VH-VL binders against q9rc53r339to534. Designs and how they scored, part 9

Target 1, 196 residues: q9rc53r339to534
Amino acid sequence: AQTHEFSNKLNTISGFLQLGKIDEAVDFIQKERKIQQEWIHFFIERVNDPTVSAVLLGKISQAQELGIDVDIDPSSQLLTPLQERQQELLVTMIGNLLENAFDALLASGIENKKIYISFTDMGDDFIFEVEDNGPGIPPQLMESIFEEGFSTKEGTHRGFGLALVKKAVHELGGAIFLEEGELGGACFVLTIPKHE
Short names: E, the ipSAE of ESMFold2; O, the ipSAE of OpenDDE; V2, 0.75 times the mean of E and O plus 0.25 times the DockQ between their complexes.

## First folded at step 2 (VH-VL)

Design t13 (framework fv_trastuzumab)
Fold by ESMFold2-Fast, scan of step 2:
Structure t13 (fold): chain C 196 residues (1-196), chain A 119 residues (1-119), chain B 107 residues (1-107)
Amino acid sequence: as target 1 above (196 residues)
Amino acid sequence: EVQLVESGGGLVQPGGSLRLSCAASGFTFSYYGIHWVRQAPGKGLEWVARISPSGGSTRYADSVKGRFTISADTSKNTAYLQMNSLRAEDTAVYYCARQGYFTGKFDYWGQGTLVTVSS
Amino acid sequence: DIQMTQSPSSLSASVGDRVTITCRASQSISSWVAWYQQKPGKAPKLLIYDASSLQSGVPSRFSGSRSGTDFTLTISSLQPEDFATYYCQQYNSWPYTFGQGTKVEIK
C-alpha cells in the first residue's frame, strides 16, 4: 500500500519537473510530510525512474517508522533508462532485499539498527548494495539462504524473499553476492547488465 | 583495451612484508571488483582476497586473514595487497583479476608477479 | 568451504578428439561455475561462465553443462592450442574455490 502511494506522489513530482513547472513541484513536496524533503530532492536529482524512487523512498520511510537508521552513499545514481521488465524486477529485488534487512535487524534486538544503501549505473551494469549491522549470515548458511523455502525462523516465516531475488536477477542475466561489509552484518550486492 | 598489470613481487624472508600492486587501464576501475588469486609452483589456483567495486567491502581467505590487507586507490586506478607476517607457504605467483559484470566471472587477469618467501 | 573436485587429474588426447572434463561441487552451487584454461607460464583465461555460457572470443568447440552439482567442460574437436591445464571455479559462496586442475597432454 505505502509503495503505491509513494509511487503516485513521485510520478506527480516527476511530471511537474518534466513540464518545467518547478513551483508546482516545490509546492507539492512541501505539502507531502510523510517523505522528508532532503530525500525527495536527492532522488529527483540522482534517480531517473519514478517507480524506483518511489519504492526506495517508501522503504526509507518504513525503516524510519521501525526505528532503523538509513544512510545512502552520496555518490549513488541510477540515471540510465530502465526497460519495463528491468524496472519491474529491480523494484521487486530492492523491496525484498530491504525487507530482509528489516527482518534481520528487528529480530536481532540491537538497539542502534542501521542500513547502508549504495547504487550505481556507471559502466555496463546497474549495481545495488544493501548492508546492515545485524548478526549477519552464518558461513554454513551462506549457500542455503537463496534456496526456495529456506528459513532460519521457526514458525510461519519461510524466507522466500531471497529466493525471489535470485530468480529475478537470473532472469535479467545478473548476479547477487553475499559479502562482508563495514557494518558487521549482511551485505548483499546485486549486479544487473544494462543490455539483455 | 582492458589491462591489469601486477608488480611488487620479489624475494622476502619469513616474517617479512611485501606490498603488491595491480594497475588497471582501459576500463572504469571503480565499477569492478578486484580479486587476488595465487598459484604455488606446480600447484593449482587459490583465491586470496577481494575488494568490492565501491571499495567498501573486503573479503579474505582464512589462510591469509589478519595478515593480508586489500585496498584500492581510485585516483591511481590501482589495487594493493599488503602482505605481512609472510610464511614459506605464501610462495606463489600472485594474479589480480577483475570480477566481470555478468554473473561474477573473472573475465580479465594480469600476468602475475612472483613472491618467494625463503631464508 | 565448498570443495570442487575435478576428474580426471590428467588425460592424454590427440588432435581431433572429443575431450570431457568433470567437476563436482560438495554442496549445491546453482549454476555459478566458471571454467578457465591455463598454459604454462601464462595467466588463466576465462572460457565458460554460469556453467554453460561461452565467453566472447572463445571458440565454439568449447561447451559447458550442469547436472545438479556435477559440471562438465567439453572440447568437441581438440586443436593443438588446446593442450593446457583446465580449472573449474565456484562463485556461489565465500570463499571462492577452484578445482585442482585437469592437465590435457598430447598423446
Scores: ipSAE 0.005, ipTM 0.449, lowest interface PAE 15.0, mean pLDDT 81

Design t14 (framework fv_trastuzumab)
Fold by ESMFold2-Fast, scan of step 2:
Structure t14 (fold): chain C 196 residues (1-196), chain A 124 residues (1-124), chain B 107 residues (1-107)
Amino acid sequence: as target 1 above (196 residues)
Amino acid sequence: EVQLVESGGGLVQPGGSLRLSCAASGFTFSSYAIHWVRQAPGKGLEWVARIYPSGGYTRYADSVKGRFTISADTSKNTAYLQMNSLRAEDTAVYYCARSLYTVYSGSTYYFDYWGQGTLVTVSS
Amino acid sequence: DIQMTQSPSSLSASVGDRVTITCRASQSVSRYVAWYQQKPGKAPKLLIYAASSLQSGVPSRFSGSRSGTDFTLTISSLQPEDFATYYCQQSYSSPITFGQGTKVEIK
């Protein structure tokens, strides 16, 4: 859970981006010293939805404060306009997938914590990928992780993050996949139809 | 023993219709997406459509959108491809194939099992 | 749409040869590339998934690798049953797209 101050900072960044006030958004983030200017320029070029940009930038900032290295695939893009419900649910899914990656990495005790993010809207579907270098998901828990209220004895009891993602992606007519990752941890892939 | 068996192919005139069936057995039908992939004589593979049987989510290639409809009957473990307004360029062997789409494990949209194929010929 | 371009379109080889087929994606597809073998009159058979993972039951002489948007299928020592057409396929972005195929023929 984040503080009121963090939410206010995200709202400020989102507001500047929504108004096309790129210089003001860059100045605010630079003053806060939480996100490098290169991230802002990447998102301006590659993501047309200000709310999605604000959430991703906020999560990157949060990861950095937690000592987690974040890498985004340089070919990533989201240029297709989102419908209101797609935007609401995508923001929810992004937030929950990244929070689950944070929780897994913090519980693991691994010193060099890493998250890889990739997204694309080429073709008919929006695809969003989150991969971590944590311990991964044991096969016997794969179905259980999407049940409401699920927790492990090694992690903090959060309740329903992945269950919310499953519900949201199903509502949009999409799918969620658990893949074998290049980093050795969990790899979640979301596929969401752009025009359905 | 995983099996996918296609049926319903044949000769049809341009503008006609055919319905293909893909009967699945030996696996949990609701855990896999079912796809149709076609291959014109002497040519390569072209993805046509997919369905997630449990959710009814469907997607189509632009070349067939508006003419073809993919559906599934989970009680029969069977997927269908209803093909309307058929054109000469739809002539192909049609394969059904499965891909894992759930959270259990595996990669998105690789086809580990394919049916034998059914030939659709659109000719006057 | 993402274009998958295979090279070469065809090659001639002898039993025992090392064969390499390359597939280039027009944009990033991460690791989500699979390779298939197809013999005349038969359905394709999955060989490799996620760029480098060998499908169960496929001989170890088959291997896959990735370098950026370049993907390679290697057959370390070609056997008589390996003369076939090979296809790469990306699943990263819809629509699913295949390479044009590479025919491996007897020299």
Scores: ipSAE 0.006, ipTM 0.502, lowest interface PAE 11.9, mean pLDDT 81

## First folded at step 3 (VH-VL)

Design s03a (framework fv_spartalizumab; at its last look DockQ between E and O 0.03; V2 from the best seeds 0.00; counts 0 for: pae O 12.4 > 2, placed apart)
Fold by ESMFold2, look of step 3:
Structure s03a (fold): chain C 196 residues (1-196), chain A 119 residues (1-119), chain B 113 residues (1-113)
Amino acid sequence: as target 1 above (196 residues)
Amino acid sequence: EVQLVQSGAEVKKPGESLRISCKGSGYTFTRYYMHWVRQATGQGLEWMGNINPKSGGTNFDEKFKNRVTITADKSTSTAYMELSSLRSEDTAVYYCARSGYYTLPFDYWGQGTTVTVSS
Amino acid sequence: EIVLTQSPATLSLSPGERATLSCKSSQSVLYSSNNKNYLTWYQQKPGQAPRLLIYYASTRESGVPSRFSGSGSGTDFTFTISSLEAEDAATYYCQQYYSLPWTFGQGTKVEIK
């Protein structure tokens, strides 16, 4: 089945990365043709953190499987070393923001699904932006989308998606906000100070 | 073949609790919000609340805040709405309806569950 | 909370006539980021659940006949049935999904005489 074969390939890639064998991981991916060569080359040269690179590549691959067109601002870079806590929380935040964009686009019925990603470390902050061409979020709903549901009754579970992103970014001394973008959907911007 | 199937009609007494199920099929349950809307006989529609089945996050209309609980079971693709401390005014048809991401309309509705609250 | 006011309350017409329904919102439901109005129209026949007809104020849902249309922006919206058919006898609701809580208009009942 493709699920079993896919899992085996992911384990191999993870093994190379855990051993610090970046070139071998890239060679494996190229031979399997599971990711576009341009993306792999881009992330090797533009992102110094292998864990963040792996998450972004994985999500781009997922977007391709879902029929979602991804564009990354060609000026994006993340060359400044991340503190250990920054890396841990960034991976979670990026993953959750992209999953929410996927959910919005898949539920919308839009034929030409698009996501725009931008990130930079050029200033005093790390800045990440994720924009989609989905339905968007009216300003009056902004606070609601970050709140978890809560009940003391059996069967109620607290959600984690965007609420987790808000908690994580605030732990790093940063912020999350909505920006008006070019695609007409939701545009989330994370800003995280480099130094504590 | 998206389908929302609700539990059957109920007759209740004031002070009792109500629990209605709504099973979704023909789509990925966790990618859509589930909403609850009620309608008294010959009256308009009244939104009660919703749930994001992926996260478990909920929102409610203030008028139901302390009486309504909405839950979802991902493993059975089923949402539940509980309304406590029932009153005669709670006599209505209760609908579940799905929407895509927060800002999309209700594209599929359940068949409705008729609930009568009388002494 | 956004209040939607529909008019008229009842519209009694013959087959082939044009039906025009109004929905007015107490606040704008236009989201400036994508220039879309978060306003829907539903049809509800007796004993049935509502059926989505129009979303974003003017976009017809798939499978909805072309005689149904919507227009308007901001706070003022219009729903039109260009040539009324017997099967169109129903109550029509507008609904906003711009701001919580989601709210509906009180409905316009369309009767066939």
Scores: ipSAE 0.018, ipTM 0.577, lowest interface PAE 8.0, mean pLDDT 83
Fold by OpenDDE, look of step 3:
Structure s03a (fold): chain C 196 residues (1-196), chain A 119 residues (1-119), chain B 113 residues (1-113)
Amino acid sequence: as target 1 above (196 residues)
Amino acid sequence: EVQLVQSGAEVKKPGESLRISCKGSGYTFTRYYMHWVRQATGQGLEWMGNINPKSGGTNFDEKFKNRVTITADKSTSTAYMELSSLRSEDTAVYYCARSGYYTLPFDYWGQGTTVTVSS
Amino acid sequence: EIVLTQSPATLSLSPGERATLSCKSSQSVLYSSNNKNYLTWYQQKPGQAPRLLIYYASTRESGVPSRFSGSGSGTDFTFTISSLEAEDAATYYCQQYYSLPWTFGQGTKVEIK
């Protein structure tokens, strides 16, 4: 089955063609291709680890299919080599954080679903941020959301996922924070020391 | 129609700061990066940096990293470039330019802002 | 940084003639994973901002006349105007966006006799 986003794009192309607007159709297709190439080029420049890049690309694709707009801060950079365990756990954490964001956004019914991602290795720590424009997390639940089995209306697996993230980041000697973001939803920040 | 409109010409003295604006219209401001490129008289083009108006994230050429600040106001669809500690060598036409999401070419340009730095 | 060298510095031709411009990169701008060359050509007329003509070395921007074309791969690129028109008098710049920082060639000035 075609995803909603994919179908929309095809319909747009079809519309141009039906109207005899071939140039517009071609332009549209080219723009879409350019966007894909932008992502690839961004990651090749900013992310040294191909596994991390692959995960992010996959999640971005998934987000697009879900009608979620994903933005990565252009200043983001992850060029410092990751240790094997760091890589494994980082991939896990990224996957779970983004999945949680997807769940929250889909459950919220918000029309303009957005996710913002930022990461950096400029300091002594790896910093990874995932922010959405969903309903957010009440302060009263800030600790509970990291507990195993915790369930909210935002998704039955959110608590489990976040708990896993918390365990993973702690294993790496890091920490996870829920911060105030600019999008109005949840903003999770991971800090991971480069060296233990 | 996509348009980038820049602020007017500037005359500065060495040591002063410069602030140029670039207002975007005809498109969703936050969905495109804004870049700053300058061109000295009779010289080539020089990329200075960019900003994601949505997040505020920036990139800079190392040459300008310590002197340039790039900001964006989403409410007014306006990007700003500030260059401090001006030098005579900073005399140039400064352009804002739009690109796609990350690393696309510059598809739309402002009209340019002429900046003269002289004692 | 990647250095782009354009040649010739100036090209003087008559209307209807073919213009061939060169851009050489100090290192490859070909991304092996997608087989795309991250090279762009801009046109800049006197007193105007640059205009995008070609991206990914050979793809024409929307609205760009067919007489403009780009070719090449890796480190050697060519921009061609098949039949010069008076309005094509301008300086043409190549740019790479393969590696930060983005860099431009020094430009080739095309003059129409």
Scores: ipSAE 0.000, ipTM 0.528, lowest interface PAE 12.4, mean pLDDT 88
ESMFold2 (binder alone), look of step 3: mean pLDDT 92; pTM 0.941

Design s03b (framework fv_spartalizumab; at its last look DockQ between E and O 0.03; V2 from the best seeds 0.00; counts 0 for: pae E 13.1 > 2, placed apart)
Fold by ESMFold2, look of step 3:
Structure s03b (fold): chain C 196 residues (1-196), chain A 119 residues (1-119), chain B 113 residues (1-113)
Amino acid sequence: as target 1 above (196 residues)
Amino acid sequence: EVQLVQSGAEVKKPGESLRISCKGSGYTFTRYYMHWVRQATGQGLEWMGNINPKSGGKNFDEKFKNRVTITADKSTSTAYMELSSLRSEDTAVYYCARSGYYTLPFDYWGQGTTVTVSS
Amino acid sequence: EIVLTQSPATLSLSPGERATLSCKSSQSVLYSSNNQNYLTWYQQKPGQAPRLLIYYASTRESGVPSRFSGSGSGTDFTFTISSLEAEDAATYYCQQYYSLPWTFGQGTKVEIK
């Protein structure tokens, strides 16, 4: 069904209008528009590839509808041109990593859901990081989460997209790692060589 | 063996604060959420809030949000719950309980801490 | 907030009989993305902490005897003890962890006659 965050925003606007607080309703709408403009300006400055920018903006919008707060490391940049195959597979990998984080957070029922994103092209590799504050990955499962059909005692299929990410990153000569992050959930790191 | 050991029973007066500890052993403390649940005499169980000991991230039931403080000390594998501005309605047994994910059940519980609030 | 209503309040049965407990949720606890019901059953004996028996509505926790089972989906859930034993005398609680705050049912007390 529809996300609680989107419905809550509509209820807030309706509440202001029902109370006769028109200026407050207008101010609320203007703040929501400003947040969207700030993301657009950030990606125009920091990301040279329009397809990667579009995927990230789309996923941020989706996260907002789901009530998930997204932060991006302010030093992130992707200005080095991507080869066509790199672009195709990177879009797939970013999408699947973020969907995995969404699924983990939504299944958790945690009220203050958070995702942290970082990416850089400063060096020989493209590096992408996606971290959530969800349930995390138990140490004994760290190696198994990349296998197709992976299942925990929860019986969920949330590891399916990670198998696709592993295959895609290996086609590009890179790697995916699960690392320790500050949010207490899962932290996935992609490394992709710029040149083969 | 997984164990959650809570601090001892407390008798309090209205308006005071209580502070209960819960020490986890036999597992990696930072890999599991710690929850606080209470049970008043003759009533059911009531979830109060939780903490992720690794990140410090917390959730609370709105009815406790302004009175409850939940913390965790990684170095001693101990979680703490403080409840301020006590009322007689806060008389209950307070439990800590562990979960692996928010979507996983409470698989291990502390022994409970009986708290009596009376004038 | 999701309200869980258990029935009956008390169930008094003889050893070997089948116990059937109901838990009804004010809202669905079925998460559509993975088709799992976020509903647990606990057993609590006097002076003890609750003991986990069933999660995801129907999955037995490790070490729980097969006479305990759970079923149902969405808003209607059932917990069953197929052949009651004296040690099963306890209060049984359902709990949801689909939406904050997590909530518990008021309990069903099972007595052995």
Scores: ipSAE 0.006, ipTM 0.456, lowest interface PAE 13.1, mean pLDDT 82
Fold by OpenDDE, look of step 3:
Structure s03b (fold): chain C 196 residues (1-196), chain A 119 residues (1-119), chain B 113 residues (1-113)
Amino acid sequence: as target 1 above (196 residues)
Amino acid sequence: EVQLVQSGAEVKKPGESLRISCKGSGYTFTRYYMHWVRQATGQGLEWMGNINPKSGGKNFDEKFKNRVTITADKSTSTAYMELSSLRSEDTAVYYCARSGYYTLPFDYWGQGTTVTVSS
Amino acid sequence: EIVLTQSPATLSLSPGERATLSCKSSQSVLYSSNNQNYLTWYQQKPGQAPRLLIYYASTRESGVPSRFSGSGSGTDFTFTISSLEAEDAATYYCQQYYSLPWTFGQGTKVEIK
């Protein structure tokens, strides 16, 4: 299905062509291709687990379709092999955190929707961060947002997703934190021990 | 328009330290790696290291790991490269260069900084 | 580290002629999973910083003239200027970004007669 973003890009290309600006059209296409290749290259180099890469790539694509700008910290790294259960739960957590961010951003009406992702395996723990520039989470809701069935104006799936994330990270012996980020919205940090 | 502007030429003596700056503009500074590459007179290009201005994460060529310090100031969109214990062999033009998502090509370069190390 | 060897060291040609440059890597820079070659070509004119021309062995950077092209796979790569112009006088470098540290070839100097 054609998304708004995809349609816009096609319209841009079409516009260039209609104007006889072939070089500009080609340049535009090349830039888009380069962006895609950049993501692929990044994951190849920085993420050892293909399943995690695939999930992230899929979510990035989804974000783009939704008009959400996704940025991954260039220093991000996940090269340490994951145990089977770690992989399964990490994928679940990543998916739900990003969906939560999507819901929050879409509900907010913010024009320049942004998500920042960072992850590292440099220490004894895996650290995974997802930050958005949405409305954030009020302090009074910091505990309740992780409760199953919790619903906000941002969508009914947010509560369920975060509850699942909390359960998953705890199963792995880790923790989830809500921190202050730089984007002004919600900033979730997962810490997962490499070894159980 | 993306621009990388480097500090001016340097003349140093052996044993001294060098500090070069590279100011980025026309793009989100924290989104891209900043790399340092040098080129001795009449010679090829040599990658030294890089920094992620957002996180502060760094990578180095082993050859320079013990002598090079790379930093970035997000508030001024400026990256710095410091090279200590200078030798005559360090005489070169030093470039900063931008890349996206860690290992991609260098799409924008600074104008270069000429460094001369002589007794 | 991956060593890149370029040839010839110098190439002197007339305007309108075809220039063919070689870059050989000590090991493959082809990633089997996506079938991409992690090789770039840069142009450097005297007194200037390098300019990106080709990446992933055969993809032209935006704004790069069509007379510039790259080909090859694995360990053997070719950079071609289909019809030389006077402004193409420069040194051309290949670079691999397949693995750290990133490395450059020693360069091929293209002179226009």
Scores: ipSAE 0.006, ipTM 0.548, lowest interface PAE 10.9, mean pLDDT 89
ESMFold2 (binder alone), look of step 3: mean pLDDT 92; pTM 0.939

Design t07a (framework fv_trastuzumab; at its last look DockQ between E and O 0.71; V2 from the best seeds 0.00; counts 0 for: pae E 9.4 > 2)
Fold by OpenDDE, look of step 3:
Formats: C-alpha cells, sequence, structure tokens
Structure t07a (fold): chain C 196 residues (1-196), chain A 118 residues (1-118), chain B 107 residues (1-107)
C-alpha cells in the first residue's frame, strides 16, 4: 500500500512508453515535476527554516506515494527563526503527527484520503495544525491517545508517536489540542510559545 | 496597493437569491484567504464565510450554512458569495476582507448593501 | 463559539483624553485578537493585530495589550479623527467572532 501510488505512476509512464506515446510520457513526468517545484517554491517563500521545509516536503512526497492528498493553507507562514531545540522538537512533532494521520487514513479505507496542514507564526505562539478526513478520534479516547503504547492497531512499534508529540510540545512550554475540523477526521493543533 | 471591491448588492424579496462579487487587486490570492463579513443596519460585525484558495477550503457561519456558498475564480482574482433563500435578517452591508489562517482581516472592501424586503 | 465581551458599549471623551476599551474572551485564545476602527459609512480598518502589534500606518497613540483572556485597546491621546466605533475580534477559532463594539463619542 505504501508504494501503490508511486507504482501506479511508474506503470502509467511505462504504459505510455510501451504504446510509443513518448510525448505523453514526457508530459506526465513534467507535470509531476512541476508539482514538486511548486511545493519547493511555496516553502522557500513561506518557511524560513530549511529543516522544517525539508521534513514537510518529504512527508508530502510520502503522502503522495500513499495516495493521500495533502493541502497546505496558502496563508501559512513560518518565518520567525526557531531556536535550535524548538527546531529539533518541531520536526519531530510534525513527523509524528503526519505519520499518525497516514496510519489513520490507511486504516480507514476511505477513497479520498486528505490531509490539511496550516501553520502560522503570528503572535506570541507558533501554531501548527494537522487535520485529516479519517474516522476521527472518539471522545472516550481523547486522553488515552497520548499515552505511551496506546494503539488501536496491532504492532510492536506503534502507539508512541502521539505520546512523543505531547512530551515534545510540553518541553517547549506548549500544548497539543484536538479541535473540530472541517474534514471530519482528527484535527491536532500544536501551540508553541516563541519565547519562554 | 491592496484593494478589494464588492459588487452585486441590491434589493431582493424574501426567498430570493443574490450573488455578490469581491474583486481583488494588488496581491496574489494564492497566499491569502477571503472572508465575507456583514453588518446589519446599526448593528455590529458578523463573520459570514471564508474561502482559502488552495482547493476551495471553505467555512461558514451557522446562520448562513446551507444557504450561502462562497467561491473564487483565481483567473479573475474574484471571490463570490452566492446567497440563496434570503431572509429579512440577512439585510446588511456585506464586506469582503483579506485574511488567512489565524490571521487578522487586514484589508476590507467598502461593502455592498443587501436589502431583503417584501 | 468563543464570545468576545466588549466594554463599554459607548463612552464620551474629549480630545486629548486617554481612552481604554476592553474585550474579554470566553476562553483562552492566546494573542489572536485584532482591533478595528470603523467610521460611519466606512469599512472597518485594522488597527491592532496579535493583541499588541500595531498595523502599518496606524498612529502610535493606538496600542493593544493582553492579560490572559482580557484584551485592551488604548488611545493615549484622543484626536478628532478618532471618534468612531471600535471592535475587537478573535481569529483563534471558528467561527470568527467580534465584540459588540464601542462607540467613542465627543463629550
Amino acid sequence: as target 1 above (196 residues)
Amino acid sequence: EVQLVESGGGLVQPGGSLRLSCAASGFTFSNYAIHWVRQAPGKGLEWVARISWSGGYTRYADSVKGRFTISADTSKNTAYLQMNSLRAEDTAVYYCARGGFRYPLDYWGQGTLVTVSS
Amino acid sequence: DIQMTQSPSSLSASVGDRVTITCRASQSIYSYVAWYQQKPGKAPKLLIYAASSLQSGVPSRFSGSRSGTDFTLTISSLQPEDFATYYCQQYYSWPLTFGQGTKVEIK
């Protein structure tokens, strides 16, 4: 499932080539490249920290491979310089939140998997939001999902992601919240003070 | 210079429909969201709807949900508010404003008056 | 919904006076508060964002502050052009909500 979309794209390219449709294959490749370039351009303009940009870009690529549509609110901005520890932990938190969303979406079996990301550095706090259109989180589990080892799925390496996020955000003097979103799934919001 | 210009307001009967337009200039829509905010005569400000340019991410106030539709045409740098099933309480000056995710409304149009009356 | 309780609803002041308007949020909204000025027949104008940041082009006599869920707009020395209605607004959570407004009138 993880390489399904990627494989599909390769198959498409291969198909064009096998049919002698070279121009179509080239066009297809160029379109994919253009999309990637657009993301790069977005991050260059809207995110000052190259490490954060790299992580987000990597996760977007991963999402695409998984057949998950990722959208970022175009008004998103992260231009305020991060302290070294803030950067390190933010990268960790972003990675884990997105992985959690991936897992939830893949497990749901929904056809149109989507993640919406928003972030801002306006005000006294950094705000980062990750929303998916998965099954959401039942109210009964809202506290438990942040516990170490908690997982709704079978596996020895699962259930530590959200716990790590909670720990990390607290270390930064911030907080993580579950809020109502528009996509119907889980909506996680990180708040991180710029200065302690 | 950033500028927003509303149009399409007028008199309409209850149950009628009206489409407002917000023409933007001086900035790229792709980096911002557009909001509609209305103000009834002699009253305060009420947020109505929001659209983000990325994929048409929209939000509505409960008071207009199911009746109003916000949209945008990037090729025209214009946002729209389709208002259906209009009620007397929808009577207001309608402003479009530029915003963003957890962003203030930093630029406003001059507004267009919508009057719903029999 | 997050309620923004604004006070007072109206006040009378003279040119040169210090004017303070308050807005209390029903819950924590961090610093995601804006203040707007509106004159009759005109659109609102952004004065303050992020609770205390002055919008470009706005006179320095305007300032904003935050204490927990309490937000204040201060005009240090009221000028003739400052007689207007002022609104606070939260943009932390949907739906966006405004205070009821404060009309600043000439004494």
Scores: ipSAE 0.035, ipTM 0.671, lowest interface PAE 4.6, mean pLDDT 89
Fold by ESMFold2, look of step 3:
Structure t07a (fold): chain C 196 residues (1-196), chain A 118 residues (1-118), chain B 107 residues (1-107)
Amino acid sequence: as target 1 above (196 residues)
Amino acid sequence: EVQLVESGGGLVQPGGSLRLSCAASGFTFSNYAIHWVRQAPGKGLEWVARISWSGGYTRYADSVKGRFTISADTSKNTAYLQMNSLRAEDTAVYYCARGGFRYPLDYWGQGTLVTVSS
Amino acid sequence: DIQMTQSPSSLSASVGDRVTITCRASQSIYSYVAWYQQKPGKAPKLLIYAASSLQSGVPSRFSGSRSGTDFTLTISSLQPEDFATYYCQQYYSWPLTFGQGTKVEIK
């Protein structure tokens, strides 16, 4: 299990130091600490589950290494306790949805790659959304993308992750579906009943 | 005390532009978003746009997409709605409101009137 | 877009009456419904959120409920200050949408 963010940061710092550029190394460290601190503060206040927080932080770090800009709706909250199985499967689903977004954005060649995340625990369900500004999903494929082994020669490159998400969310009595997003790409929505 | 104050409304000709401001105070801004909601005279409420306080994610109603731009200046605790290519049907009282995705519009300003007329 | 169909558009009632206003969503929105009160010349005021949760400072004579995609606002005993226009609003998905409003008038 590797952490691309940490390794890249160490390599950059080492490079500055090997070239004798001490001031540049210090500046780099200070900038990265500020950015990471802002995300950590957000998760401490808005997300009670440490496992979900860790997955999100890890994926944000991975996105930064891939040149993908990630933003989270500031009104997002996940303060309601998760049942053990809900936590296990939600972590898996979040990870796979974000990896799907990364893959779509990297394959697209789009400049200014962006992912928007939002989530809420208001109401009777947990709701989690992942939106990207990638190529999106053609309307005729919207029902098919969750089938096991699905792929298309034209635009999709990952069929197994979404099938896994669909299986996991159905185990929790929830659903996954597609919404139209403002970014022009895919917007996947998970709904998970709090009580089943 | 949560307070939202709109300003910048007025009379403008069709095709013209106007910039509305929403000055916010009394809450931790980074936890919320600012929305614009409008109400034509004698009519109901219509959601217009939203922005997170970080100036990141924006959303627009189809009726204003491409003509209106929402923005925020966190150093001034103020959100803005730049309205271009104004039409008569944009005539309304414009409210700013505090909310977020799947979070209610829990506090509203008192509104500012925009009249688009020849 | 999610349509919120609000009924009735207007009603007349006396002080002390029980008043019920309904909204139907065009698709599932779970409990992401808010109810607002608006008096003439004033901004809307949040009464109920999450279908049934009472906003702080709102009198307990106001209540909300959900049955599937049908939502109700109930005023158990109408008071003189309750004559106003009421709006339901879904906040489940973009764009946010409102019902057309229900004007509650003195009979």
Scores: ipSAE 0.006, ipTM 0.551, lowest interface PAE 9.4, mean pLDDT 83
ESMFold2 (binder alone), look of step 3: mean pLDDT 93; pTM 0.953

